# Miniprotein binders against q9h3h3, part 38

Target 1, 235 residues: q9h3h3
Amino acid sequence: EDGFTAEHLAAEAMAADMDPWLVFDARTTPATELDAWLAKYPPSQVTRYGDPGSPNSEPVGWIAVYGQGYSPNSGDVQGLQAAWEALQTSGRPITPGTLRQLAITHHVLSGKWLMHLAPGFKLDHAWAGIARAVVEGQLQVAKVSPRAKEGGRQVICVYTDDFTDRLGVLEADSAIRAAGIKCLLTYKPDVYTYLGIYRANRWHLCPTLYESRFQLGGSARGSRVLDRANNVELT
Key: E = the ipSAE of ESMFold2; O = the ipSAE of OpenDDE; V2 = 0.75 times the mean of E and O plus 0.25 times the DockQ between their complexes.

## First folded at step 5 (miniprotein)

Design N22 (at its last look DockQ between E and O 0.67; V2 from the best seeds 0.60)
Fold by OpenDDE base, look of step 6:
Structure N22 (fold): chain B 235 residues (1-235), chain A 100 residues (1-100)
Amino acid sequence: as target 1 above (235 residues)
Amino acid sequence: SLKDELRELLEEIVELAEEALEAIKEGNLDLAKELIRRAIEIAERIIEELDDEEIKKRAELALYLLKLALRAIEAGDPKKAELILRWVIKLVRLLIEELK
């Protein structure tokens, strides 16, 4: 893994964002149709490029569910990118604090809990739980990656409005756990995605701010959330 | 050498993408589309000549992005095309470095 790999992954992510999405929008579609939609487009069977025999004949970047309260607000992503390019050219040190400030300045504050799962029943079941939580208003928006040709892990992303709002981040973790998700979760700000900050990036920045581990016998939240920047448990 | 030729063709893609970005900024979407089409043609030729599967995969992504940029312009979203083209330039420059 090298800086090139990180940039390639960022470009693949961008390509996926630009391709058509399969969306269930709870604002316009009755919640009673969710089960039929989930059955029609199970993430483990939906293919990235619309392979023969898949539910989709055309490329699909993401499968998404929008909740009733979902309002797309991406901030000034273009301004963010311009500022990032200027910063890189300046040779100034790049820190997590720098990225946070850029995010605030350009109002790019969204973030997401990430879970990586192998294709199959467990993934589809996890997605169904998350999708239901979104439609029921416990979560605002979520997406899952389609199946890749290489058969790698798929990712479910559960969004929060503000990665700087620790309470909101923790509430989303709790809702994910309540939906029956027990796997490892990591939290990544969208600013890191937009700027191509992935694992093994050339700046050696940790792309995730938080980690959530499920606890079998623990407290009411059912998870331990670690602030990775400060190495402090938040729960 | 073949590598040298491929690098030159990749440099041409960078130039075309940069010119397409400028054309978009100037509102000349027809020129931008033409430049992107040329870049697509070159990228397709390069991919046919690449033996390294990893490099080929990366070049295929660049090609895919070029096609997405073209579609974005055709769909009336030139800003999306600009964003995509910037990534094309970045990826292609990385490919050039890999072929040194």
Scores: ipSAE 0.563, ipTM 0.868, lowest interface PAE 0.8, mean pLDDT 91
Fold by ESMFold2, look of step 6:
Structure N22 (fold): chain B 235 residues (1-235), chain A 100 residues (1-100)
Amino acid sequence: as target 1 above (235 residues)
Amino acid sequence: SLKDELRELLEEIVELAEEALEAIKEGNLDLAKELIRRAIEIAERIIEELDDEEIKKRAELALYLLKLALRAIEAGDPKKAELILRWVIKLVRLLIEELK
């Protein structure tokens, strides 16, 4: 059934996380080296498994840029997952509020803005803009998926430290738009990812907390942001 | 039948992965690596002879994970290998159920 498909996707995601990453780390690498690195590893050409004709000869799970202020804070993921198992057997309702409480309790507060783009110049240009914003300090950390063999859209993830900090999440949206990004953005707290909760889940949870649409002649931020949980426009 | 033969090979992969997981828990990493290598050989046989693209895709992911677990042990991270092997067992069991 679709459960098998969901487990397959989760396993692919886990494998990508565990495979080597191509990382530009601003904490240890001068900013002047960024453009050369971006030219060497365009995400539309870096292959997931090391296609012989690509710039990488071995598997790449993610391409990432770490800002100078990047400090990993994954929280208590193990405790989160254990509490999730206990909650499912408790008979208590599974709601967006329940997930928020678990994330807060276990300090798993990070989340990410997502954009999906087809391989090509537009993807590579968008990634370059995001990467420069990270190195310049407007964003803290971002990653982009490599090209899959079957083709299809790739994803850029732009992280924030605390999904409960709405102002910080909206500031990241603004920084993304300032980098020239005009496509649809969706925001997903990492708690949903760590628990394997995707759009077609059994609990009817919506893992997308916000949607951001570029607004031609709109607000000062240049985007229209919708709170998906309440169907309320924030702009 | 071909379907019965495939199921038996997949069940052998599960058994080898379960034994490898227990070997890791006991600290017998040489045995764990040997068991994983045997599971890899079986998975490669299945993939090479398999025509069903959906089944082949599932088996290829399991094969990739088996190789990743082996590399984790060789890199001195047997706890990572345990996690990966639990995923292998889960995925292959789901595949076996699809074939019943």
Scores: ipSAE 0.586, ipTM 0.867, lowest interface PAE 1.3, mean pLDDT 88
Fold by ESMFold2-Fast, scan of step 5:
Structure N22 (fold): chain B 235 residues (1-235), chain A 100 residues (1-100)
Amino acid sequence: as target 1 above (235 residues)
Amino acid sequence: SLKDELRELLEEIVELAEEALEAIKEGNLDLAKELIRRAIEIAERIIEELDDEEIKKRAELALYLLKLALRAIEAGDPKKAELILRWVIKLVRLLIEELK
């Protein structure tokens, strides 16, 4: 079952990436238009497959905000996929180290902090805070999933350019906390998403690298960040 | 049995998707679209007959991907449709195997 679940999740992620996105692009759109755009497309109301009663009649894969300095670099995803097929065919062990090497070789370095929230006011408020931080330049880019039919949790993804750059990953966490976010965050490199590494994966890999927990007062950064695989604090 | 009939219809979807993939490789996009539309019709019929919620969810994803592949061809991106159809074939074959 675990293998089937991972393939289903990978296919859903691919479909979402391929469907149209609702994008606020700060590189071409004045920041003064953000509040109206957020009011028009609250993620708790935007439906994945479209509904005449929602803000969208057509499918939406993601709702995204691009920062003014955002420069997309997807790396060589085709080369990554080919190398991944070769690795699986070779019979060699699939480990976090081998995936990291594939990602570096093919320049697929981006990663993201994930937060999962139920549809409603708190989700929309959290997304608005993240979106404003992106437009103001404290974060580079973020996206949020539209609402699924059954009302399961939605995910906000806040991207960093390089998952191997721990300082950059921690700086993004600090900016998320400064935006008022207090929920649990986990960090996932995009290479894991492209290769279908989710909770129920065939290789028994931990699907995320780091977790961040809010700390009330004291620390300047406002959170505790843990390396999940090695059980080591990074703060 | 109904289960055996369901497996045969799923196998027909795989065959249509494989034929559509070959049609795209040969540059025959009109044939590819027709084959995908036929697979969509079969998938929609199958979903109406499914009672198992987990199997139904997987069949619904395969149906959605077939529709996405059709839209990709219509948008002028047949390479995207090829990738999507390979996922359809994989997911439907897994569903067939589970039905035994």
Scores: ipSAE 0.391, ipTM 0.776, lowest interface PAE 2.3, mean pLDDT 86
ESMFold2 (binder alone), look of step 6: mean pLDDT 87; pTM 0.877

Design N23 (at its last look DockQ between E and O 0.72; V2 from the best seeds 0.66)
Fold by OpenDDE base, look of step 6:
Structure N23 (fold): chain B 235 residues (1-235), chain A 100 residues (1-100)
Amino acid sequence: as target 1 above (235 residues)
Amino acid sequence: SLKDELRELLEEIVELAEEALEAIKEGNLDLAKELIRRAIEIAERIIEELDDEEIKKRAELALYLLKMALRAIEAGDPKKAELILRWVIKLVRLLIEELK
């Protein structure tokens, strides 16, 4: 893993974001249709490029569910990117604090809990649970990556409006756990995605701010959330 | 050498993409489309000559993005095309470095 790999992953993510999405929008579609939609487009079967025999004949970047309260607010992503390029050219040190400040300045505050799952029933079941939680208003928006040709892990992303709002981040974790998700979760700000900050990036920045581990016994939340920057448990 | 030739062709893609970006900024979308089409043709040729599967995969992504940029212009979204082309340039430059 090297800086080139990180940039390639960023470019793949951009391509996926720009390709067509399969969307269930709870604002315009009755909740009663969700089960039929989930059955029609199970993430484990939807293919990234529309392979023969898949539910999709055309490329699909993401499968997404929008909740009733979902309002797209991406902030000034273009300004963010310009400022980032200028910062890189300046040779100034880049820290998590720098990225946070850029995010605030350009109003790019969204973030997401990430879970990686192998294609199959467990993934589709997890997605169905998350999709239902979104449609029921426990979560605002979520997306899942389609199946890749290589058969690698798929990712479910559950969004929050503000990565700087610890309470909101923790509430989303709780809702994900309530939906029956028990796997490891990591939280990544969207600013890190837009700037191509992935694992093994050349700045040695940790691309995730939080980690959530499920607990079989103990606290009412059913998870332990670690602040990775400070190495402090938040729950 | 074959590597040298491939690097030269990749450099040409970078140049074409940069010129296409400038054409978009100037509002000359027809020129931008032509430049991107030329870049696509070169990228397709390069992919045929690549033996390394990882490098080939990366080149295929660059090609995919070039085609996406073209479609974006054709769909009336030149800003999307600009963003894509910047990533193409970045990816292709990385490929050039790997072929050294």
Scores: ipSAE 0.651, ipTM 0.902, lowest interface PAE 0.7, mean pLDDT 91
Fold by ESMFold2-Fast, scan of step 5:
Structure N23 (fold): chain B 235 residues (1-235), chain A 100 residues (1-100)
Amino acid sequence: as target 1 above (235 residues)
Amino acid sequence: SLKDELRELLEEIVELAEEALEAIKEGNLDLAKELIRRAIEIAERIIEELDDEEIKKRAELALYLLKMALRAIEAGDPKKAELILRWVIKLVRLLIEELK
């Protein structure tokens, strides 16, 4: 049963990546246009498959903002996939360390902080804060899922260039908190997404590397970050 | 039984998708498109007969992906269609297991 759920989630992710995206690209669009764009495409109202009553009549896979300095680098995903097939066929144990090494070898280094919110004002407000941080240069790139047909929770993804760069991952967390975000965050390397590692994976791997919780009491950092694999507090 | 009939139709979708995948590998894109169109017709008929909302949701995704694969070939991207069809085969096989 668990295998079916993981495969379904992976297929949905692939379909969303392949469908059209609504993009605010700060590399080619003046920052002064951002507020109008956010008002036109609030993620709680943009529908995954299109609806004449929503901001979009056609399918939308993702709503994204690209920072002025954003330069996409997905690495050698084809080489990663080939190495993954070979690893599965080899009978060798599949571990976080083995996956990390595959990612490094094939330069598939990007990762993302994830937050899951119900459709509504809090989601739209959180997305607007993140989008402004991206356009202002505090974050590099972010995207948010459109409203699903079922009306379930939506996800905001805030990307970093290198999941092995712990300081860079922590700096992104700080920038998210500085943008006013107080919900639970988890960090996932894109290599796990490409290889279909979700909650119910057959290798029993934790699908995220870090967890960030908002810290009450006026901490200068604003959050506590836990290394999920080693069960160690980093802040 | 109705469940046995649905399972047989799902198996036919898998067979058509596998044949379409081979047609793409051989460069026969016209055959691939025709096989995908046949799979779409079967999937649409199956979905009309499904009462279980969770199974219906999964079957609807497989149908959506079949339509994406067809559009990918029509847009001149058969490699994209190959990837999508592998996902269709995987999802439909899992759905067949749910029905046993």
Scores: ipSAE 0.570, ipTM 0.868, lowest interface PAE 1.3, mean pLDDT 87
Fold by ESMFold2, look of step 8:
Structure N23 (fold): chain B 235 residues (1-235), chain A 100 residues (1-100)
Amino acid sequence: as target 1 above (235 residues)
Amino acid sequence: SLKDELRELLEEIVELAEEALEAIKEGNLDLAKELIRRAIEIAERIIEELDDEEIKKRAELALYLLKMALRAIEAGDPKKAELILRWVIKLVRLLIEELK
């Protein structure tokens, strides 16, 4: 039955990626328009399929904010996926090191900090803080899932351009905390997402590279970050 | 039984989606659209009659993908429709296997 759940989630992700997105693009839109846009499209009210009474009349896969410095480059995703298929048929062991090397070889280096929040004020407030940080240049790109018909938690993704650059990943964590975010954050390299590797995968890979917890008496950045692979606190 | 009737309808969706995929590969987009519309009607019937929330959720995703494939053909992007139909076939086959 876990096979059905994984394939269902992968199909939902594919559909969301292919549907239209609601985008505030700071490269082409004045920053002064951001607050009005946020008020028009709160993620707790934007529906996945365009329900009556929601601000969107058509399906929305994602709500996104692109910063002025955003330079889209997903890398060689097709080559990555082909190499992944070949690896699976080769009989070679599948390890975190193997996934890292595939990502490097195919230049699929992006990753994201994730936060999961229930629909409502806390989600909308967190998203607004992240969106402002992106437009102000402290972060480069973020997206948030719309409200699904079933309800449940929504996800905010804050992207970094190179998961192998630990300093850059930690700088993004600091910027997220500076935006007022206090919830648990987890970091997942995009290579795991493009290959459909989730927590309960058959290779027992852990797609979460880092965890970040906010604490008032913590580091100068206000968070403590755990390296999941080595169970070592970095801050 | 209800389970046997559900399985038969799901298998018909797979057959229609496979035929639509072949029609697209042959360039017969009018046939592909007709086949997809028929699959949509069956999926809508299944969803109206289902009580199991988890099965219904999976059938609703398949229905959404079928509609997305139809729109992709109408927008002149049959390669996108091919990709989507392969997902429909995979998802519905997994559901059929669960019902055995």
Scores: ipSAE 0.632, ipTM 0.881, lowest interface PAE 1.1, mean pLDDT 88
ESMFold2, look of step 6: ipSAE 0.615; ipTM 0.877
ESMFold2 (binder alone), look of step 6: mean pLDDT 87; pTM 0.877
ESMFold2 (binder alone), look of step 8: mean pLDDT 87; pTM 0.875
OpenDDE base, look of step 8: ipSAE 0.638; ipTM 0.896

Design N24
Fold by ESMFold2-Fast, scan of step 5:
Structure N24 (fold): chain B 235 residues (1-235), chain A 100 residues (1-100)
Amino acid sequence: as target 1 above (235 residues)
Amino acid sequence: SLKDELRELLEEIVELAEEALEAIKEGNLDLAKELIRRAIEIAERIIEELDDEEIKKRAELALYLLKWALRAIEAGDPKKAELILRWVIKLVRLLIEELK
């Protein structure tokens, strides 16, 4: 019954990926240009489908910052999707372990820390902090959604190259916190995104592997990270 | 009824998208583009005539994806168009089920 909502979200995500992106690429653009670019394209003002009254008149799928070392590798997404279809018709159980194995087999290993913020100064400030961390080399790549037609919260995604590399996931969390971010963070492997597995999916899978909560005082790390699957604190 | 007319139009979009998918598989990209353009016309009529905001929103997404499928073929990426058309078929079928 809720399958339509999941399919609709997956189709919207695909459309956003296909629409033009506003990109600051630190591989080809001097770091000194970043502040002007951020002022020109604040996420709270950039509209998803374009508006002559906004910074963009044409659709924008994502606003992104690529680090100097950014080397995109999505793995074999087509092979992953074919294997997923075969799995669904095979009658084999669909579990987190089965999806993890499909992701490893097809080298679809990337994942992301997510933060959801209302449009406004706090969103724009958080994005600026993340963007600077990417350009300075503390993070690899990040993107933020433009403002939706109906408003609502926007999402900042901070990517890591391997969701099975726990240390790398934790290092990204530390860098996000060092950038001044204090809101709740959740970590999702891209394999769930490519297969259209969102919250309230038909297989009752939790696409979130980790949660990070800001910790004030006492801790040098600045956050507490929970492994959602095993219900174990990692920090 | 009004719902029966809407369902017939949505079913026609599915049929056109399925035929376009077959045309792509056969290498007939001109036919695929024509079928997609016909599906676009039907989706635009639904959006223009319909006052139901929820159905209109869903039809608008299908229209957006149909236009992207057309652009993908024009850009020389028929495999991308196949992926997009499969999503159109899925979304429109779900909308038809909701209208029963």
Scores: ipSAE 0.276, ipTM 0.708, lowest interface PAE 3.2, mean pLDDT 86

Design N25
Fold by ESMFold2-Fast, scan of step 5:
Structure N25 (fold): chain B 235 residues (1-235), chain A 100 residues (1-100)
Amino acid sequence: as target 1 above (235 residues)
Amino acid sequence: SLKDELRELLEEIVELAEEALEAIKEGNLDLAKELIRRAIEIAERIIEELDDEEIKKRAELALYLLKYALRAIEAGDPKKAELILRWVIKLVRLLIEELK
C-alpha cells in the first residue's frame, strides 16, 4: 500500500539527519524553559520544509530533546557501512544474527522505540510527555519528525544506548508507559536504520526487534513486550 | 509514449549524477557542479509531468538531494556530495523501474 521502497526511506532519513534540528538540550538549558519550548515548537505544526505560516520558515529534519546525562556514542558507522558492503558482495546469508554481530564489532549499539501518531493534539501531548520524561531523567534522548508536506503519521523516536541490553530497552518502555503513552511501540536498532533495513527489505528481515502493547488495567510494567524474531513474550 | 519520454529523462539524470561522481573523484569540482545543475533542471521539469503522488514524492526527494549535493560541494564537503549522489542514483533508478 505504501509505495516507498527501503532505499527511499533510507534516503529520507539521511536528508532529515542533514537538515537543521530544533533541539532542547537539558545539559545546557534549565528544565523550567521546556514548557515554553514545547509551546513554540509543537510537532503537529512544525513543517518539514518550512512554511511562513508554521513555527519554521526553513527546513527542519527533527525536533529533539537531549537529557541532562545524555552522552552520544554512534560507534564506527563508516566501518559498519564498509563491512556491510563486503558482506553483501560475499554471498553469505544476511540474518538478524549477522547484523547483530556487525553492530557489536563496530560499536553501533544504540536503538529506539518508535511510535507513529497522526498530526494533532494527541501527537503534541504524547511528545510533551516524552520530552518531560527526558528532561526529568527517566529517558536519555528522544526526537519527533516534523509534519510532512502531504500529511500522514509522524514518528516519535525514544533512544536507548545499547539494543543488546534488554533490561535497558525494557526500562525505556516502562518509562514511556509511565509518561502516559498507550499506543503501539516497536523497537528498532540503529544498525538496521544505517543499513536500510525497513519493511519489505530484500533480505525479508523483520525491521524491528521488539513490540510493546499497552495493557488495559495494567501489568506491573503497564505493557506487554514481545520479541518479534522469536515470538516470545518478555514481560 | 509519455512514459517512455519520462524514463529517458530520468536515465539522463542518472548518467549526469554518475558523471558528477567521476568528476568529484578526479577533483574537478567545477564540472561536478555543472553536471548537478543540469540534473536539477531536468528533475524540476520532470516533476511537472508526474501525477502519481507516491512517484512524485520519490522524484521530489531526489531533486532535494541533488540540490543538497550541490550545496555540499559549495560548502567544501565533496565527500558528503558523493554520498548524496549515490543515494540520488539509487532513488532515480528505482523510480525508472516503477515506470517500466
Scores: ipSAE 0.255, ipTM 0.677, lowest interface PAE 3.3, mean pLDDT 85

Design N26
Fold by ESMFold2-Fast, scan of step 5:
Structure N26 (fold): chain B 235 residues (1-235), chain A 100 residues (1-100)
Amino acid sequence: as target 1 above (235 residues)
Amino acid sequence: SLKDELRELLEEIVELAEEALEAIKEGNLDLAKELIRRAIEIAERIIEELDDEEIKKRAELALYLLKFALRLIEAGDPKKAELILRWVIKLVRLLIEELK
């Protein structure tokens, strides 16, 4: 579609992961400094490749906030990649269940809620709400993409430790809603990102496990969470 | 034609990136860096001479990734440079196909 493939999106994601990140680390930085940091680095103004007229002159891959209890664990990504290559050559069907087993075997368990927003005040406001929730301990870690040179929507990613822990995934959704977020959310396990499972992948897999829609008339935490593979409501 | 010239330049970038991958596999990091620098020069020329904004944006992404692969080799991570170069090859090949 429109000249972008899964391969192109994966290349952009790899480049962003490897470029420098702007990080507010609540493990080492007082929470009182967060508002000044958010004002200095609004995601609608931070440029992907740097620009003398923006907050950054050098490339920035991600803008991130680490919570006080954040303990990163990527699992065995090399073992995952090797097993994935073997799976593709084996002739076995590639299914969500097979990818889940691969992830469990190699302890690549993290996942994330995704929201896509246009650059501007609403993006910056949403990011500030998420960042405060992370620093206050309601969420573990989050990141937001800088403004692309090409333009287009930016993404906020809110991570959970274990995509197989449905309760933990749902608790993160509730915390996002409590932060005032009302847009559509989708949940993607990091194993899908590492293996290049994006929309229109060659295995015809749904690239996300869950979607969350704000429930109008309820509390800010009131949302409908759908298991996309089984088309069943979890809330 | 302009499209034929552009296709030829893009094909040269692919060839240089493929040769850089082989140089990395053989442990010749100096050759790999030189081949990547040549690919960078071609990508910069494409960006300078093109009026097509979509092709220019994608050429700028390829240029960024080539510079990144060079930095990774210089930082002592040639295995990650291999991954980046494979993505450059895929990205540029896709662009070549769109020009046919």
Scores: ipSAE 0.012, ipTM 0.292, lowest interface PAE 8.8, mean pLDDT 82

Design N27
Fold by ESMFold2-Fast, scan of step 5:
Structure N27 (fold): chain B 235 residues (1-235), chain A 100 residues (1-100)
Amino acid sequence: as target 1 above (235 residues)
Amino acid sequence: SLKDELRELLEEIVELAEEALEAIKEGNLDLAKELIRRAIEIAERIIEELDDEEIKKRAELALYLLKFALRIIEAGDPKKAELILRWVIKLVRLLIEELK
């Protein structure tokens, strides 16, 4: 029942990654141009497949902002996928630990904080805050999905270089909160994405490692972060 | 029945996509593009006949990927088009099962 949905989501993700991206690249573009770019391409109005009434007539897979220090490194994704196929045929238990080890071995270390928001002012405002934090150097890179024809929530992804670096993951959460973001955040390593492991998977794995909830009067950091993999409160 | 006709047309799309994959492997990109264009024409006809919005959404994704494969071949990356066509075949086969 879930197999078709998982494969459909994987195909959509592949198409989005391969379609053109709208990119603000702070490595080559002055920060003073960001506000005009954000006004031109609000994610609530940019359409996934293009529309004469939207900012884009052609398909857009993602809207992204690259920080000044951004250096793309996906690791050895092909080696990871080959090792994953071997693991499945080996009879060895498929656990978070075995996936973590495959990710480390193949240098597929990136991960992302995810937030899901309905199209509209709140999404556009949240994205603008994240984009400014990236350009100012508090975050490394982020992207947001364009609006789908059927409607529904859009996703903002804020990346970190190493999901095994807990301090780096928590620092990214703090920067997201400092940017004015108050919604629920979940953190997912890219290894789960590359292997097509989503919430309802045959191995009963939770791809979410951390969950962050906004609490203005709670912690000094402005959020409560839970380690979902180990079931412990971090803040 | 309409459902049986749609299933037969979807099976034709799978056959055309599989032939397009072989054409790419043989280096015949002109043949591959022609086969993909034929699959696109069939897919567009099928979408017009679908009543179920969920199934229609899945069929529209397959159509989008067929058009994407054409663009990627034209952009000079036939290896990437092979990957896209394998996804088209997989999604269309799943859609055929949904229509049984």
Scores: ipSAE 0.013, ipTM 0.374, lowest interface PAE 7.9, mean pLDDT 83

